# VHH binders against Pyridoxal reductase, chloroplastic (PLR1): the designs that were tried, part 12

Target 1, 350 residues: Pyridoxal reductase, chloroplastic (PLR1), of Arabidopsis thaliana (Mouse-ear cress) (q56y42)
Amino acid sequence: CSNNTSNITTFKPLKLPLFWPWQKVKMGPLSVSPMGFGTWAWGNQLLWGYQTSMDDQLQQAFELALENGINLFDTADSYGTGRLNGQSERLLGKFIKESQGLKGKQNEVVVATKFAAYPWRLTSGQFVNACRASLDRLQIDQLGIGQLHWSTASYAPLQELVLWDGLVQMYEKGLVRAVGVSNYGPQQLVKIHDYLKTRGVPLCSAQVQFSLLSMGKEQLEIKSICDELGIRLISYSPLGLGMLTGKYSSSKLPTGPRSLLFRQILPGLEPLLLALSEIAKKRGKTMPQVAINWCICKGTVPIPGIKSVRHVEDNLGALGWKLTNDEQLQLEYAAKESPKSMIQNIFQTR
Short names: E, the ipSAE of ESMFold2; O, the ipSAE of OpenDDE; V2, 0.75 times the mean of E and O plus 0.25 times the DockQ between their complexes.

## First folded at step 4 (VHH)

Design e19 (from d1 with D99V Y101F W103Y G104M Y108W; framework vhh_7z1x_3; at its last look DockQ between E and O 0.63; V2 from the best seeds 0.00; counts 0 for: pae E 7.9 > 2, grease 25.1 > 24.2, SAP .733 > .668)
Fold by ESMFold2, look of step 5:
Structure e19 (fold): chain B 350 residues (1-350), chain A 122 residues (1-122)
Amino acid sequence: as target 1 above (350 residues)
Amino acid sequence: QVQLVETGGGLVQPGGSLRLSCTASGFTFSNYAMNWVRQAPGKGLEWLSGISGSGGSTSYADSVKGRFTISRDNAKNTLYLQMNSLQPDDTAVYFCARVTFSYMFEDWFDYWGQGTQVTVSS
């Protein structure tokens, strides 16, 4: 007997997703998978230990995500340390171009990137040029979502309006299908929404730190505003930089810059980590899968990081099921009883 | 504006010691965690150590644990790295760095000094 399929030299079993394409969610004019993947680790030598020898595994992880229905990938023009500046976008573009499964269907991938508010970006034309540079690194003609990486309202309010006009121009020139923001607090989110609406530009997403470690009053206010205005909240750091994985404890801290943060926060997380572990065990899931599923249950689109095929396989297990309301309340109660939570991005505005 | 200036590099024999300093200005030094990183000739960047704003918490890369000690003097706006038992593999340019924009979170941007050369050779 023979098979129709040309197999790769070594075949490894795939875990099929438990959702279908019609289970996608709306993000403005876009339809996206209920979970996306973040590419911060792609080119980040200092925090994530990136080496170019990892590129083949990253490509395999990207292809696995596509095969399982994931179509949202989040990057930024600032991703990559040192001489690898922009490397995340270059790798994502390479993987999209080389993907056999996307042949003739590249427009089904929603690429979301972010434009840093560098102090030398002083005109809307410079911001449009940053978008064109991102498109060049990605080797695509149009972004799904062009995002402002953070607000400058608190320290450079004149630059803020220039950057807002830059988003309008990107949309008007057809460089992006929609626009979004990252690290905008409740007041600035309403302001940019009104600004863009007046100009006919769809604000489709707001990306903030949102997780069981970051669900305080301000983050819940942002979510409420998103729900009211029809903006999709994208949850970054859904696993709290790894604190919610169960991999670390007071006696087993990560090396590197995360160690300082983990020393301050992790000892107080025991109730939450126990609740995660208990639910994970009962459901036959992992703690990361429970934490990501919680974000999905809240109506957000989480974007956990992607470093390896195993990470993608595990994170895909967050799909195809839902925490019960009781399980969600159990996690939320445990999270609120923790004495410390993750600090918000310093540039998140009010 | 943020400014970081490293000093204290130089030539040392294997087994020797050096103490690096990093003088900070343009920000409230005690509010920020500080880090040391290095780049050996022809190699990528390597994170070495970090210290909290108060100085109460420290962390080290496995490659330098037990040999290097990070400290700070907030009254002098100065970060230090005491390096003992130096070996030829420690030859590199050493930088002090502050996490800019969003330290230890999604968008890590560092302010870096010009670096100071450390050469370990006989």
Scores: ipSAE 0.012, ipTM 0.514, lowest interface PAE 7.9, mean pLDDT 84
Fold by ESMFold2-Fast, scan of step 4:
Structure e19 (fold): chain B 350 residues (1-350), chain A 122 residues (1-122)
Amino acid sequence: as target 1 above (350 residues)
Amino acid sequence: QVQLVETGGGLVQPGGSLRLSCTASGFTFSNYAMNWVRQAPGKGLEWLSGISGSGGSTSYADSVKGRFTISRDNAKNTLYLQMNSLQPDDTAVYFCARVTFSYMFEDWFDYWGQGTQVTVSS
């Protein structure tokens, strides 16, 4: 009957998800952080300037990502230059095995690898063996996601059915918890979804180039199909190979063959880069953080590359906040006003 | 089919010059960016320079900028690398490589020449 003068409210206003690492998103049977990381740079000497002397720093970057609640790491059996082929998987496996942060909890990491549609992979058994080889390099018993790296529909349609049967067998044998595809266009995405569904295998992820530089009609159609069929879109190159970072200009290009691509595209991105810069300044954020946050706002899971501790530190700042609908529209309009966009992967299907 | 053949390597003294050539066949040369890459003994691959299909854009690694000049003659299907002020640490096998901006190839290099040896010593 006595009332305290202290008011303790138990009511908390409903807050929209702010993409915190603990606010996991569903990806088939998996629960993943709203942003993952890609390992394309690991072992890549020419495009990304990899050297073995970098391995200690890459391990520190990996541990930082884990410490901040990131649980999705994307790799591929083809990653690595020349004799370093498979090096990305080997490094990721080593870092997971040696992780002090994961001691006894290695199964909390969702490893997504991609199996190349090499012309000599002509049987479903060979494709299952590709999965086993990846498990050996990664030093794990089961993948989170086993992915077909690209479709052979346009040049070897009979091989594609064999590779799809390989994905079915990987799932049935318990080698992967989920299956996905990469570089599949709208038509082929529906076809593989239906093929797998009739065999009791859910298609859980579709990985495609998706960013403010890669939001053309085809990407939007893929996103629509993903939403309809319950497939999670994994957005690769969310920073456009670095073009959306604000670090580069005609007088300050990256090293390597990216410099030639930047000369073609970067001058045509001025409206988009200005919009990114202004929103970043208003929010007290970096341009990469805004570009990544936009991908998450679209319901995708971006996988920016792990290149250094500083890159991971910066990209983690893409989490814990959300662009407004007006800011998203401003960026999308600026992207449409920009005369240039990213070059599409030639193996992305219809 | 697609073939890249390098010539022009050899032994040169420090401070000297060499001109490398790469003759291309089996594809429409002017449609592709071309690059020079080297590998020093016991080292990994190092990108040096690239040139657009039209020849209108060039780019260089900091280690060779100002000393090396990339060029091409699309009528002759030939790529060149003019190397000036050569240093002992320029000793390497030099490769001509075709670039496709395709994610099918992790480093975007789909075809390579066999390489030509450049040795810079007294």
Scores: ipSAE 0.584, ipTM 0.836, lowest interface PAE 2.3, mean pLDDT 90
Fold by OpenDDE, look of step 5:
Structure e19 (fold): chain B 350 residues (1-350), chain A 122 residues (1-122)
Amino acid sequence: as target 1 above (350 residues)
Amino acid sequence: QVQLVETGGGLVQPGGSLRLSCTASGFTFSNYAMNWVRQAPGKGLEWLSGISGSGGSTSYADSVKGRFTISRDNAKNTLYLQMNSLQPDDTAVYFCARVTFSYMFEDWFDYWGQGTQVTVSS
């Protein structure tokens, strides 16, 4: 009597995601969630107060994101302060590897890493090696998106060309599924796009600061170019480093270096914050959710930073609904009435 | 090349005062916010204070508020930290850091000096 112990694979009921990103968006050859998550805080001690003791929490945050259909994670080889350089990629790689939900599906995660245009990266080969180093830290065979972190055209134009060739080589070698850029202005964006096109490499993404605090003429032009060229705009800092969360005021500043920035910018943002608050209340949403949703409504893929489960939960609430055109206009009007906007990346090219 | 050089550290008794200096070179000093950070033995980096490029805005960590004063002389490309009422727990390596808000706090754009040792001991 051979007791066939039927291994009842207890199908753990697929916990239905709390928030269904119902519609994936195209980013070149990739299909990504309407919102990604940025991992800038991972390993950043100075700005974000990273501690290794947070790793378990970050892992939980990561898992929650995955469970709710988020598959885009933005990182960079430069993330991590001091001795923790590259920590974001290491952690992300670890979490991907250890994720039970990803067993056999690791390729569904789109890792978008940015390669810094360090002054010592003067050859295409060195830039390719940077990609390999990222792959090593991530412990994956291929990146979803390899991104040039910023353009050197304004101060080192020869390096810029080398870095472009490096992107091409990464793609040709199959180290990345797609290529992207970050902090490119309108003119430079067109140039790199055309260059890559001549080399048979499609540009899939352009990452810029894009939010209710950063929606100036340049951002709109970049968005228009992206739309025209079939490039997906990734909006980083959709919450203005936290200014759009409603948590901070002139009398309640964040700790750390951000306090200085907030002190400069928060005064005069009252109209925008009020508009965010009002819409949030009407929708039964939070201010961050509204701000992120606005980015989505504008046709971008926002990548808010996460450092906790709570952040993930809050941000996920930005999905599954859309602001009306009227609400968008109200927010945009309020933003324009605000005397100050977010500072722009100085490496943002024209 | 961007360079930051901290000076003014040393041994001081509890309740004593020190003035740190950071001399900057290789960039337009007045265009950048500057910061002081410290690292105590076995501890992580701690932000202490920041000052805007113009010097018109300052910020402090709670741990040093009321005791430390950040200032700058843009004509001399120098950042200062006046430290009063020093305590043993202020013992650390102090760093001048260029945290460029304009660079969106990208780590690549954060420049640090070599640091200066401050020891507060009886």
Scores: ipSAE 0.034, ipTM 0.507, lowest interface PAE 2.8, mean pLDDT 88
ESMFold2 (binder alone), look of step 5: mean pLDDT 82; pTM 0.823

Design e21 (from d1 with Y101W S102P W103F G104A; framework vhh_7z1x_3)
Fold by ESMFold2-Fast, scan of step 4:
Structure e21 (fold): chain B 350 residues (1-350), chain A 122 residues (1-122)
Amino acid sequence: as target 1 above (350 residues)
Amino acid sequence: QVQLVETGGGLVQPGGSLRLSCTASGFTFSNYAMNWVRQAPGKGLEWLSGISGSGGSTSYADSVKGRFTISRDNAKNTLYLQMNSLQPDDTAVYFCARDTWPFAFEDYFDYWGQGTQVTVSS
């Protein structure tokens, strides 16, 4: 467990659970900050417009997160476009290795990577080798969390059992401190939990799309199961790919393919965006900070993306305070009143 | 089996025009947004344009806005890119790509064509 409280020297307000970075939450055998960061944009040329000239700013953003007590960073072996496949892991590994802020305490960072359920990964040994390849790219000896990126149950159920055995072997060999899953629906989440439990492997985390745009019946069922089974929900896309930032409108769309989605969904979010704006103004906070804080209030660990120093600065303001129950209800009611929501990931299983 | 095949590339003079086509098979074409992406020699991938499944919504990168037009014919399972006022820096391999929403493995697009070469030179 990493106990990172070294960023406070004169005052420790530990009596008040205001989601301070040093008020770690349990995630299996791990102690993580109440918010982590995702690295999906790193090496992603198409959706996020990545260029290698951005690497210096991304490194500065990573250091800023560390300085403010963030110890959870999520990546994947599939992140990176074309020739940059695996680039997210390579950049994260480089930043951890070169970090002046860590000063030899590189093992205090909880690295969560996701292994793709590629159709050619047909043996448990191949899946263990995927983990070893990720460790090589990250330049670390052990992962905090090794995750299966999506379930194959709906199209290749025999492959899924092989991949689950791969997760068991990663844990038994000490390549990962904990195992998790991503994009698992309620039915498959229970099944993998039971499979791992009978083999002495605890299921630490379930990563799913969860935000004010993604709190439908299935997300709520997954959260309920997580609470019952002692699994921590990692909420990805807590800002709805940027739709909850207040930055965009019909006259100001994002660059790239997200603009198509925003044209379809954004006009139907007016009640929710208004509620976010009003609470943000009342609190002296930004809309992203309110949206992220809501995810933490629900008992999840959100992983907003690192895109720039400015984005990390803003997202860090989601910590150190808490929405009231009335404010949470206002946001949830406004979300239900909004005629549009995020389309559920098609790889999320039942 | 999903397949995307690009055609229409070639050598063109600066200021000229080309129309690229992408023929899709193995899926219900109208259910998917489609995109055009290019890769210039020695550079990374650049997203150029996207179109919704119905064809009702389009978007363009600033570098091609006003010069390129994306369209589709769902009855023919074909995506088009009309390229006008071509410049030497438009020289690249052009790919059509099928959108995966909201998330994809590897990147945002789950299927790509093999690409078609466009060379803008005298």
Scores: ipSAE 0.063, ipTM 0.563, lowest interface PAE 7.2, mean pLDDT 87

Design e23 (from d1 with E106D; framework vhh_7z1x_3)
Fold by ESMFold2-Fast, scan of step 4:
Structure e23 (fold): chain B 350 residues (1-350), chain A 122 residues (1-122)
Amino acid sequence: as target 1 above (350 residues)
Amino acid sequence: QVQLVETGGGLVQPGGSLRLSCTASGFTFSNYAMNWVRQAPGKGLEWLSGISGSGGSTSYADSVKGRFTISRDNAKNTLYLQMNSLQPDDTAVYFCARDTYSWGFDDYFDYWGQGTQVTVSS
């Protein structure tokens, strides 16, 4: 076949100046965009309605994020439904490998994956092998961040120490540039920080449910500990699974199991949704942009879900500006006055 | 430890009705939201309905609204799905699933029943 030197792609990403309008944030040895994206919806048939016909649009959404300076993408080895276990990592790896925007600079993307604390992962070697399996699915040689997905402290404390040793070995072998944890509470966060520190491994990140809908006592304690110990908090579900978008009401619920949560929680969010709407209108922004910006203003790195080109385009508008202290306080007070908040993940430890 | 046992599936003609039951053991049933999920031949998993731990809140997929009713009896540790006006496209394996709001798992549920076959033929 003859070379065609004038290859033109059907999907052209947005072109922005080389120098981005926001500062990157430090996350251990990493320099990341102040907002990343989560890939939980990729391969998820039940909660997010994934189907393979969506792959082209998801790839466009990925390229749009990358073109606009986003370099942090969060995934997990447990993401994907049924036989598609690991599908989220496989899709992300395919998009990184095929990216025309990267063109051999694939290592500029910070991939943060999470390793499930499955009951059969009983040795540090098995946990290192979980990391190697993720690298294979992602088709990369090194992760930005290798994360333990949840703590086993409350039901299998001896397993947890083994998993922590696995994180140490991943770091020492150069399989990950940094290590982190997910769903760790204040007490376990301090314990793993100290455990890793005695072995020469810095704890880079703590990923927890954190938003205007999830700023209870434990989240605030975790944030305080993160600030004190130099750990970056990665805020997942910064939009409360969509409840903070202003898109839904009692007459317009989402499809799937989220609708049950929305029926229980959404009616009790009127003060927060009103405050969010008013600030968004005043700023010429959307409610999701304000909610995400609030997480950034708190010093966290939010990872909203990447579901479509439209969602990425909207969420990118959360960058390049900041809520005033008064606006932040107004939102926090409205959240406190709202009779409902988000349900805490059962895997969240103390 | 945690066990979910489904019963009530079978063959039914179009327009007919079936009631599925799911008996739970190994946990405090009333503390957990419960769900019904199905998988039709050659298709992916489809969420159908959910019910809160107290039974005070329910929700349904658009495909089953008005035809299916989810309920629970916490004294008997049993979840129910009353299926009315069944059509051939309701043919699927039906699963009950415990909802922990687990954001880290593959499909949002931590424990599943074995599944029960429902076949609607004409």
Scores: ipSAE 0.044, ipTM 0.551, lowest interface PAE 7.7, mean pLDDT 85

Design f01 (from d1 with S59D; framework vhh_7z1x_3)
Fold by ESMFold2-Fast, scan of step 4:
Structure f01 (fold): chain B 350 residues (1-350), chain A 122 residues (1-122)
Amino acid sequence: as target 1 above (350 residues)
Amino acid sequence: QVQLVETGGGLVQPGGSLRLSCTASGFTFSNYAMNWVRQAPGKGLEWLSGISGSGGSTDYADSVKGRFTISRDNAKNTLYLQMNSLQPDDTAVYFCARDTYSWGFEDYFDYWGQGTQVTVSS
């Protein structure tokens, strides 16, 4: 069939992109948008209240992200509550396949999935098969990034070497364009980098909890190692599960299990929340936009969660501008003066 | 080897009470927040209640506030759910689940029990 190239008598509104191609960040062999999105809420019935009736809105949110140049989407084979396990990958795959915005350019999307270090995954072949199962759910032939979801070093160190060999085989077989890790602490990050290097496999990404609530000594050490070794830090939970949005207080807690965490942490965040609010007001931005922009200014790639069209629209406002060094310092000093911070992820290693 | 084993389910009449127990093994119980979750026939999973590792903080879904009480005995590695004023719509399989969000931020449950059946009928 023929393209109608003569139908240009009326112009659609010209709008500037949120970022230019040269503002993409290098992640091994990949070129990714300065911010990506996580799909943790997709299929999550308990924490995020997922219902299948939400799928149309989630697809619209995904298309909005694509329209605005976002090309990095993070998921996991463990995402989805109970019987919906794997639902996040299935939805992401469906949305990519059905995307009208992509128009046959499905390969332009960088899919990053995470493979759980389940105790029954005892052979490298089983781990490669986990990758193949994710590819099947996603309905794609190759992942942008294949990630180990957490380290087994603290409780099953012999299993970890098997899982690392699995990552090597995924890369060698062309099932993934790049390999990464999640929840790796400073010591294990160096060890896996060196292991993969001896096998001719570059370690391209390290995904860890990193935000104004999670910038302690360990996070800064991980960032320093990433910079030294040429690894890109993917910052997860850049909004602290919603604590940095400004919409919650001791009298207005979120529904569900997050409320327990908020009771513990939120009252100790007043200096940080005040600084975020003041900078947001001064800039004509929202508190989430400031918190995400801070992660980008630190050289990380944040992956806030896609929960609704409204949340994606707001988070996109984190792009196209930068906090000054003074604003960054103000936020960091306010975080340091706050008596509370985010609890360390139990899966994160030394 | 992490294990969570629920007990205490059964058949109860409307207005009755049951106490569920969840015995934990294979980890330092006091270091983890614990949760109760249920699944009614033909419905999705519903979070009911959570308790911090120390037991100092608790929270409840609106559907069970005032009727259910979560507690724990760290010396016995046991989590409890006291269910009062039970109604037919409380009929479900009840699961205990170990929570990572109070220790980490990923906000999903990493280990679940096999579940215990609670049936509320006359």
Scores: ipSAE 0.069, ipTM 0.551, lowest interface PAE 6.5, mean pLDDT 87

Design f06 (from d1 with S52T S57T; framework vhh_7z1x_3)
Fold by ESMFold2-Fast, scan of step 4:
Structure f06 (fold): chain B 350 residues (1-350), chain A 122 residues (1-122)
Amino acid sequence: as target 1 above (350 residues)
Amino acid sequence: QVQLVETGGGLVQPGGSLRLSCTASGFTFSNYAMNWVRQAPGKGLEWLSGITGSGGTTSYADSVKGRFTISRDNAKNTLYLQMNSLQPDDTAVYFCARDTYSWGFEDYFDYWGQGTQVTVSS
C-alpha cells in the first residue's frame, strides 16, 4: 500500500538528440564514442593505395580523432597488402605508443582487432596465439575487443567451435576486455551469443556491413537481434566504400578495383544521392556526414576509414547533431527507390 | 580445390601485342568477378582490370585504359587479357585473381594464380 500523497514527478530529462563524442555508448563492459574509425586502408596498397609516405599524415589523422574524443579504433590481423601482413595493427600500435595526446593513458583507447578464420587455425590454442601476436604488433597488453573476423559455419563448422573456444580463452585469460564477431548473420549471431553465455562470456559487439546502401532484410534482422540481446552493432562501410560521398559519378570513378563495383552500383543510386545532397545542403553538412549520422541514428557505431587528416576532419562533422525522424525516413525511402544496393559479402553467414 | 593458372606471357617488342589467359578450376567461375593485377620489378602490386561474373561490366586502371581489354569465357572457365600497344614499362609479372572481397571486405582477392612474366623489350 502507498500513501495518497504521491510524488507524481516523472523526472525524465529530454535528452539532447545529439551524438557528441563524450556521449559514450555501452559495448559490453566498454564505453565507446558514438563513432569510431577503421584502419582497413592502412597498409592496403592494392585496394586503398597505401604508401609508407602516408604514415605521417595517418598519424596526424589518428591524433586528430583522439583530440576530438574518438576512443574506438578497429583493425584486423589480416589488414595490409597481403593476408599475413599485419601492417595495419603495427601502424596503429606505433601511433598509440607514440601519442603525445594520450600522455601515458594509452589504455583509454579501445582497440578492436579481428582475428581471421584462417584454415590453419585449427586449435583454440592457435587462436589464443593469434590474439597474442596481435597484442605484440599493437604493443599493448590487453585489447578492448577481440573479434572473430568471419564465420566458418558454411564450409568448416567444426573449426568454428574451436575458434569460439579460443575467444572464450582470450576473455578468461584477460587478453581482451570484450568479445565480438564480424560478418555474422542472424542465425549464427544467436548461436554464438548462447554458446558464449553458457561459458560466462558476454558477446559485446557484432560488426556487419550497414549503411544506407546495406539496409536489407538481414541487416534489419541483425540489428533487431543486437538490440534484443544487448549487443552493439558496429557498422562497417558506412559510406559504401565511398559511393555515398557524392564525389564519384559514372564519369569520375575511384582508382583500383572499387571502380568495378561502382560501375555496377553507382548509376542506380541517383534517388539516394539526391536525397543525401539535399539534406546535406539544408543542414550545412557534407554527404558523408549525413550518411554516418544516419548510422548513429539507427543505434549503430559506424567505423568509417581513416585515409587522411581531411577524411577524419570531415567525418568528425557527423557528430554533435542529429537527423530528424522525417530526414531519416526521406533517406530510407530514397534508398528503397534506388534500384541498386551493396551486395553482402559471401563470408556473411545466415 | 581452387586453382588459377595464367598462360600467354613472354617476350614482346614495344608496340606489340600479347593475350594472357587464366584457367580457373574448383569453383563456379561465373559466380565470381575476376581481376588482372601486375607487379613490376621492385614495385608494388598494381590493379589493371576487373570483370563481373556475367561479363556484363568491366573496369580498367587509367594506365591501361584503351590498350588492354578484359574478357571471359564462362563455358571454358577462362579469363583473358588482350594487351595492345605494349610499352617497356608494362614489363611485369601478371596475376589472375578471384574477387571475393570487393563487396566491402578486407582482403581484395581470396585466390591468386602463380603469375606469368611479360617482358617488353627490343
Scores: ipSAE 0.238, ipTM 0.665, lowest interface PAE 5.6, mean pLDDT 86

Design f11 (from d1 with S30D N31D G53W S54N G55S T58I; framework vhh_7z1x_3)
Fold by ESMFold2-Fast, scan of step 4:
Structure f11 (fold): chain B 350 residues (1-350), chain A 122 residues (1-122)
Amino acid sequence: as target 1 above (350 residues)
Amino acid sequence: QVQLVETGGGLVQPGGSLRLSCTASGFTFDDYAMNWVRQAPGKGLEWLSGISWNSGSISYADSVKGRFTISRDNAKNTLYLQMNSLQPDDTAVYFCARDTYSWGFEDYFDYWGQGTQVTVSS
């Protein structure tokens, strides 16, 4: 018998979550896979070079994710550039509707969409109508999670209360199963939680930039608040827009606008990239898999982007295993030793 | 050999204060999040508070929020729980527990102390 548990009359068994896709995590009233996928690249011509000819491969990638037990997909009503505004929601809706694996069970997919805090959305009714427009594009009757994409507190505080009332009405009308927020800092996260609670609406999720490149004081405060209030943190950009993949160097930058950011940050990431590479080799894993697994180990639900079948295949390898506490500490120490980190999202509030 | 030893328990009157200490040995203390858990007579375990390795993340159960303060001194390998405004319902055996994650607060802990009795009685 173990000497270390001898003085406790009741003891919970040691639970070693290996983050298998079927080991769902709670997110308010929802049960989601330990990792989801984001669809920011779908319809984005500027940053991700989207073309409609890619739609068949994106559909294959979506089906692969479903087949492997992924049930959380994140999108937004603002995703898609120019004429393709709303294209991400339209594509996700089409793929869900056409899925052979989901025939008659489309509601088993948890769709999380984000409603933009546009300056012309000045009434709660307009915000509810934004939700209805998203439902129409997605071709579904109810969202898993309806999210406010960013806070207006710093520049239009009166608008924010209107948008919060819109979220309440979406929930009360049954248009969404749960409500969440994105890019909310510690102060605003507590304020919206308390507001929604007075209206009988639970806040289920907080989506923020969170990764080995974004684990500063503010992210840690947000995580602490989420744990305290029973809110699930959804970690976006878990790979730092690709900087944690090991594919890039100062001499091998990505094409497009990301190259400017990578030039500034990537040279200062050597200690972290080395630690990721060493752990990946030791575990027989890729650097992206280690970086995503780290996010899951912190109790977050990462949503790496679906860009291709190969990306989904690789990211699925982040599941079914767990970094040790010592490996997590090694990565965290290497990140702190690295002279550079991700730039805070400009929409992130206090 | 991992050891966690709680001290500082005792008898106190309602409204009083106590400070509990947990001294850790056999592992690198500042690599782990630490927790306080209690068990009242005839009841199950109740998680009270957790603190990350660097004190950057601290969380409390609603029953003790505003009355109890968790802290740690990594140089001394010691975890503390300052208990103020004690109530009869706070009567329990208080345990120090090591988290399996450096940053998280889990339902499952890998090492526990022997416990220290706190009795709140008028």
Scores: ipSAE 0.000, ipTM 0.129, lowest interface PAE 17.5, mean pLDDT 84

